# VHH binders against p53848r504to814: the designs that were tried, part 11

Target 1, 311 residues: p53848r504to814
Amino acid sequence: TYIMAIFNATPDSFSDGGEHFADIESQLNDIIKLCKDALYLHESVIIDVGGCSTRPNSIQASEEEEIRRSIPLIKAIRESTELPQDKVILSIDTYRSNVAKEAIKVGVDIINDISGGLFDSNMFAVIAENPEICYILSHTRGDISTMNRLAHYENFALGDSIQQEFVHNTDIQQLDDLKDKTVLIRNVGQEIGERYIKAIDNGVKRWQILIDPGLGFAKTWKQNLQIIRHIPILKNYSFTMNSNNSQVYVNLRNMPVLLGPSRKKFIGHITKDVDAKQRDFATGAVVASCIGFGSDMVRVHDVKNCSKSIK

## First folded at step 21 (VHH)

Design q11
Fold by ESMFold2 at other seeds, fold request of step 23:
Structure q11 (fold): chain B 311 residues (1-311), chain A 119 residues (1-119)
Amino acid sequence: as target 1 above (311 residues)
Amino acid sequence: EVKLVESGGGLVQPGGSLRLSCAASGFTFSSYAMAWYRQTPGKQRDLVATITSGGSTKYGDSVKGRFTISRDNTKNTVYLQMNSLKPEDTAVYYCARVETREGYWIFYWGQGTQVTVSS
């Protein structure tokens, strides 16, 4: 399982101001320490740099500000002689195609797009033009301001266009003990599949894509738990849908999966404890569960603490 | 509109033979690859055989050497000759025009014809 460490390249509200070169050097030093700590426990580490918050209802930085915050930092990380470059994988957390394009120019490896291309219609073209780049196609609904009002999954998103669904090549209609329990993860899989089709139609290659069911994006805390438990369903899911005079079959089987369980509010609901040390322990237990159910990559804030749980 | 109509299915004893036909209309038949698939209840459809517009063929492992796909571009028809039939060949057989993408496929199906192999 890969560990993806979150690094928010946002200005500190108590910053001394005006020191943009010193700011980059300070951030680089923090990342070097993060990488060395992670590489003490792991063969490699993925650093996910974000210059614009993707938290529900957060205020979105402008594209220009996102570039200013993130691109010089990615360049500095990639050019550092103090990091084992063969063991450090760089990801940028962005839903903007122009930010992704700039990040690719400076050596990013992964575009982590929480919108799965929904927020920027040019994103798939950028990924397709760069076949060496990995793309995380993530599930959400709506936009940053509306997504958590759209967590109702009892009404299938694709509706009557879905003809058949399969888990392990068996029609879900034949699996009475799974059908009613797995509505959420199958609905997520269908919506991911629709975005997947659009990615491929725009020239993105299947081997470029990792899928992310989007914990905390248009999901309640209880739904997050269901998704974690049902990762094996998603990893073995395929379905057909009607399209005009044809049938489209989408096979999501064996696609790599990313889970980002590190959500403060989400963990607080699980444990009912608010103490920081106890919350850190609970986060580790949730991460271990993600790995146990088959997540190929986990995205976390506290690499050191969660690394103990992974081991 | 693409239309594919299968015929030739039926009940046959193990070791017997059947010939399936698929009449195509609504598109330039000679320009497209065609296929036969089969399906048992509750399972995904399995590829049986493909034939390119140029006549090149490919077969599923379970039917290789026993089944032969062919096409007649003057009649807009695809055939499946099935010899040495086994009970495990029992299925609904579908003629298809298939457009392959990466990790997803676009199918234009016929209505299917039942083949039953039983003693």
Scores: ipSAE 0.528, ipTM 0.770, lowest interface PAE 1.0, mean pLDDT 83
Fold by ESMFold2 at other seeds, fold request of step 23:
Structure q11 (fold): chain B 311 residues (1-311), chain A 119 residues (1-119)
Amino acid sequence: as target 1 above (311 residues)
Amino acid sequence: EVKLVESGGGLVQPGGSLRLSCAASGFTFSSYAMAWYRQTPGKQRDLVATITSGGSTKYGDSVKGRFTISRDNTKNTVYLQMNSLKPEDTAVYYCARVETREGYWIFYWGQGTQVTVSS
């Protein structure tokens, strides 16, 4: 399983009179330490740099500010002689195609897009033009300000477009005991599949894509637990849909999966605000369960403590 | 509108033969790949055979050497010759126009014809 370490390039400690070089060098030192800790336990590490918060209801930095925060840092990481460049994989957490384009110029490997292309219609073209770039296609609904109101998946039945669904090549209707319990993950799979079709039609290659069901994006904390438990369903899911005089079959089987369980509100709900040591342990347990259910990549804040749980 | 009409299904004893036909209309038949799929209850449709516009063929592992797909572009018809039939070949057989993408497919289906292989 790959470890993706979160790094927020939005430090609030940057003073009005502070030097930009000092801030970047401080961030780079933090990243070097993070990489050292991760590489002690793992063959490689993925660093996910974010210059704009994607938390529900957060204030969105401008595109120019996101570039100012993230691109110089990515460049500094790639130019560092203190990092084993062949073991450090760089990801940028952005839904903006122009930010992705700038990040690619300075050596990023992965575009981590929480919107799955919904927020920027030019994103897929940027990915398609760069076939060496890995793209994380994530599920959400609406936008940053509206997604919390769109977490209604309960009792969702087949839509007019959806005709058949399969898990392990078996029609879900033959698995009556599962269909009521798996509505959420199947709905997420269908919506990912629709974005997947759009990506392929715009020239993105299947081997560029990892899928992410989007824990905490248009999901409640209870729904996050369902998704984690049902990752095996998603990894074995395929479905058909009608498209005016034709049928489209989408097969998500064997797609690599990313999970990001390290959400402050989510962890808070399941731990009930325990002390810092117990929160670290609980976070590690949730990460271990994600791996146990089949996640190929896990996005975490504290690599050191989570790695202990994984081991 | 794309229209595909299958015929030739029925009941046959093990070891027997059937020939399925699929009449196509509503598109330039010679420009498209065609396929036969089959489906048993509770399973997704399985590829039986494909034939490209140029006549190149591909077969599912379980039917290789026993089934032959062919096409007649002058009659807008695709055929499936099924020999040495086994009970495991029992299924509804569908004619399809298939467009392949990476990880998804676009199908235009016929209504299907039942093939039953039983004593």
Scores: ipSAE 0.527, ipTM 0.779, lowest interface PAE 0.9, mean pLDDT 84
Fold by ESMFold2, look of step 21:
Structure q11 (fold): chain B 311 residues (1-311), chain A 119 residues (1-119)
Amino acid sequence: as target 1 above (311 residues)
Amino acid sequence: EVKLVESGGGLVQPGGSLRLSCAASGFTFSSYAMAWYRQTPGKQRDLVATITSGGSTKYGDSVKGRFTISRDNTKNTVYLQMNSLKPEDTAVYYCARVETREGYWIFYWGQGTQVTVSS
């Protein structure tokens, strides 16, 4: 299982007084410490750099601000002689194709796109032009300002265009027995499949893609729990749908899966009855549950305290 | 509009033979792989045979050695010769144009033709 460690290149790291070099040096030192903590227990670490908040309802940094916050840092990380470059994988958390393009120029390995290409129609072209780049195709609905109002999964958004569904390694009767309990993860799988088709049609290769059901993006905290419990369904999911005069079969089986369970509000709901001293261990238990249900990668805030659970 | 029309189905005794035909129109037939699938009620469609544009063939395990897929690009037709038929071969047989992508497939189906193997 891989650790993806969150690093926010947020306003605290930008100075209007023109001290950008001091900010980058401090951020790099934090990254070096983060990597040492992770590499003590793991063979490698993925650092996910974000220059624009993607929290629901957050104010979005401009593209120029996002570039200014993130690209020099990625370049500094790749140029550092204090990091074992063969063990440090860099990801940029962006939904903007131009930001992704600039990050690729300075040596990023992964584009982590919470929108799955929904927010920027040029994203897939950028990924397709760079076959060495891994792309995380994540699920959300609407946009940053509207997604909280779109967490209604009682009905299938693709409706009657979906003809058949399959969960490999189980029989169809078991799926029918879980019908109302699994509508959420099946909805997510179908919508990911639709975005997946668009990525492939634009030249992205299947081996470039990791999928992420998008915990906390158009989902309530209770829905996050259902998704975590139902990762085995997503990992074994395929379906057919109508497309004009044809039928399309989409197979998501064996695609690597990322989960990001460490969102503060989600953890708060789960651990409401635990005192402060035990909250860190409860957070680790949630992360361990993601791994136990089959997540191939977990995205975490607290690498030092969570790395033991992941190992 | 892609159009596939199957013919040649019917009732046959065990051990008998049938030849299915699929007439294709609405596309450049010689450029595409073609396939035969079969389906019994309540089950998914199973691959019977495929033939690439270049003539390479592949068969399902249960029909290997008994069935032969072929194509005539001058007549825009794909065939399935079915020999040594068994009751388990009873199904609706569908002709398909199949387009493979990475991790997803596009099927253009014919209407199907019934094959029943019974004494």
Scores: ipSAE 0.584, ipTM 0.808, lowest interface PAE 0.9, mean pLDDT 83
Fold by ESMFold2 at other seeds, fold request of step 23:
Structure q11 (fold): chain B 311 residues (1-311), chain A 119 residues (1-119)
Amino acid sequence: as target 1 above (311 residues)
Amino acid sequence: EVKLVESGGGLVQPGGSLRLSCAASGFTFSSYAMAWYRQTPGKQRDLVATITSGGSTKYGDSVKGRFTISRDNTKNTVYLQMNSLKPEDTAVYYCARVETREGYWIFYWGQGTQVTVSS
């Protein structure tokens, strides 16, 4: 399982009296320490740099500000002589195609797009033009300001278009006791599948794509737990749908999966009134369950503590 | 609208032959690959044979050497010649236009024609 460490880039601080370059060097030093700690326990580390918050209802930095926060930092990381470049994989957390373009120019390996292409119609073209780049296709609904009001999954989001569904190539109608328990993960799979079609139609290759069901994006904390438990279903899911006068079959089987269980609100609901040490333990337990249910990559805030909890 | 109409199914004795036809309309037939699939009750549809727009053919292992797919672009028709039929060939046979992508497929199905092989 790969570990993806979250790093949120911050703007320059005028209260510190620092220049933009001074802030970059401080952040680079933090990343070097993070990488050393992670590489003590792992063969490689993925650093996910974000210059624009993607938390539901957060205020979005402008594209120009996102570039100013993230691109020089990525460049500094890639040019550092203090990092084993063959063991450090670099990801940028962005939904903007122009930010992705700039990150690719300075040596990023992964574009982590929480919108799965929904927020920027040019994103898939950028990924397709760069076949060496890995793309994380994440599930959400609506936009940053509306997504958490769209967490109703009792009815299929695609309506009457869905014809058949399969888990391990077995028609789900023949698995009655599974059908009622799995409505959420199957809806997520269908919506990911629709976005997957659009990515492929734009020239993105299947081998570039990693799937993320989007914990905390248009999902309640209870739904996050259900998704984690049902990762094996998503990894073995396929379905057919009507498309004009045709039938489309989409096969998501064996796609690599990323989970980001380290959400403050989600952990808080599981561990009410728990002190910081108990909260760290609970986060590690949730990460361990993600791995146990078959996640290929986990995105965490504290690699050292989560690794210790898993061990 | 893509339309595929199968014909030629029926009851036949073991060792016998049948020729299935699939009349196509609503698209430029000569530009597309065509296929035959078959389905027994309670099972998924299995690939029987494919033919590319250029005439290259492929067959499922269980029918290779006994079945022949062909096409006539002047009649917009794809055929399946079925020789040396066995009881295990009993199924509903569907013709299809199939478009392959990476990890997803687009199918245009006919209505199917029943083939029954028994004494």
Scores: ipSAE 0.555, ipTM 0.781, lowest interface PAE 1.0, mean pLDDT 84

Design q11
Fold by ESMFold2, fold request of step 23:
Structure q11 (fold): chain B 311 residues (1-311), chain A 119 residues (1-119)
Amino acid sequence: as target 1 above (311 residues)
Amino acid sequence: EVKLVESGGGLVQPGGSLRLSCAASGFTFSSYAMAWYRQTPGKQRDLVATITSGGSTKYGDSVKGRFTISRDNTKNTVYLQMNSLKPEDTAVYYCARVETREGYWIFYWGQGTQVTVSS
């Protein structure tokens, strides 16, 4: 299982009356420490840099500000002689194609897009032009400001277009027995599949794509737990749908899966504390559960504590 | 728009032969891969044979050596020659235009023709 470490490249004191921004030297030193801790326990580490908050209802930094916060840092990480560059994999957390372009120029390996291409129609073209780049295709609904109002999975969003569903390596009678309990993960699978089709149609290769059901994006805390339990369904899912004058069969089997349970609000429901640092300890138990249900990659804030919890 | 009409089905004795035809219209036939699938009631459609626009063929394991897919681009027609027929070949046979992508497929189906193999 791979560990993706979150690094927020946002201002330390941007909310006060000054214009102070985090110093790149300080951020690089934090990343060197993070990498040292991770590489003590793992052969490699993935660092996920974000210059724009993607939490629901957050105020979005401008594209220019996101570039200014994230691109120089990625460049500094790649140019550092204090890091074993063959063991450090860089990801940028962005939904903007122009930010992705700039990150690729300075040596990023992964584009982590929480919108699965929904927020920027040019994203897939950027990924397709760069076949060495890994792309995380994540599930959400709506926009940052609307997504938490769209967590209604009682009905299938693709509706009458869906004709048949398959969960491979599972008895179909067992799926019938679970049908009301699995409506959420099947919805997510279908919506990911539709975005997957659009990615392939725009020239992205299947081997570039990891899928992410998007914990905390258009999901309630109970829904996050259902998704984690039902990852085996997603990993074995395929379906047919009508598309204009044709039938389309989509097969999601054996695609790598990312889960990002760290510091999500549903962990606060499991624990008595809201503070994000205290939730990192509880997150370790949830991360172990994600791995147990088959997640290929987990995205965490506190690599050291989560790694110790797994061992 | 896309229209596929199968013909040539019927009743045949075990060991016999039958030739299916599929007349295509509504698209540039020579540009697309074509296939035959078959289906028994209550089961999913299974691949019988495919033929690419360039004429390359592939067959399902149960029909290799007995069935031959071919196409005539001047007549917009794909054929399935079925020899050494067995009772388990009994099914509705569907002609399809197939587009293959990475991890997903697009199908345009005909209405099907019944093939029954019995003594």
Scores: ipSAE 0.580, ipTM 0.793, lowest interface PAE 0.8, mean pLDDT 83
Fold by ESMFold2, fold request of step 23:
Structure q11 (fold): chain B 311 residues (1-311), chain A 119 residues (1-119)
Amino acid sequence: as target 1 above (311 residues)
Amino acid sequence: EVKLVESGGGLVQPGGSLRLSCAASGFTFSSYAMAWYRQTPGKQRDLVATITSGGSTKYGDSVKGRFTISRDNTKNTVYLQMNSLKPEDTAVYYCARVETREGYWIFYWGQGTQVTVSS
């Protein structure tokens, strides 16, 4: 399982105590320490840099501001002689195609797009033009300001166009008791599949894509727990969509999956604890569950403490 | 728009032969790969044979050496010659235009024709 460490290049990161603003040299030193700590325990580390908050109701930094916060830092990391560059994988957390393009120019490896291409119609073209770049296609609904009002998964958003669904190549209609218990994860899978078709049609290659069911994005805290429990279903899911004149079969089986449970509000509900740093300690148990259910990559704030819980 | 109409099905004895036909309309037939699939009740459709626009063929293991797919671009028709038929070949046979993408597929199906192999 790969560890993706979150690094916020924004002034709104409360987990850092607020002392580290946009000073590149200070941020680079923090990243060097984070990488060295992670590489003590792991053969490689992925650093996910974010210059624009995607938290619900957050004020979105302008594109120019996001570039100013993120791109010089990524460049500094890639140019550092203090890091084993063959063991450090860089990701940028952005939904903007121009930010992704600039990050690629300075040596990023992964574009982590919370919107799955919904927020910027040019994103897939940028990824397709750069076949060496990995793209994380994440599930959400609506936009940053509306997504939490769209967590209604009792009915399928794609409705009657869905004809058949399969888990482990078995028609779900033949499986005892799974059909009613799994409506949420199947909704997520179908909506990811729709975005996946769009990505492929725009020239993105399947080998570029990891999928992320989007914990905390258009989901309640109970829904986050259901998603974690049902990752094996998503990893083995395929379905057909019917149209007037054709049928489309989408196969999501064996696609790599990323989960990001760290510091989500649902951990506070479990522990009755809203302190972000104490949620990191409880997050370790949830991260172990994500790995136990088959997550290929986990995204965390506190790599050292979460890695201890995994071991 | 895309229209595929199968014919030639029926009841045949074990060891017998049938030729299925699929008349295509609504697209430039010679530019597309075509396939035959079959389905028994309660199961998914299984690939029987494919033929590319260039004439290259591929067969499912259970029908190799007994079935031959061919096409006639002047008649916009794809054929399946089925020889040495066995009871296990009993199914509804579907003609398809199949477009492969990375991790997803587009099928245009005909209505199907029943083949029953029984003494």
Scores: ipSAE 0.580, ipTM 0.789, lowest interface PAE 0.9, mean pLDDT 83

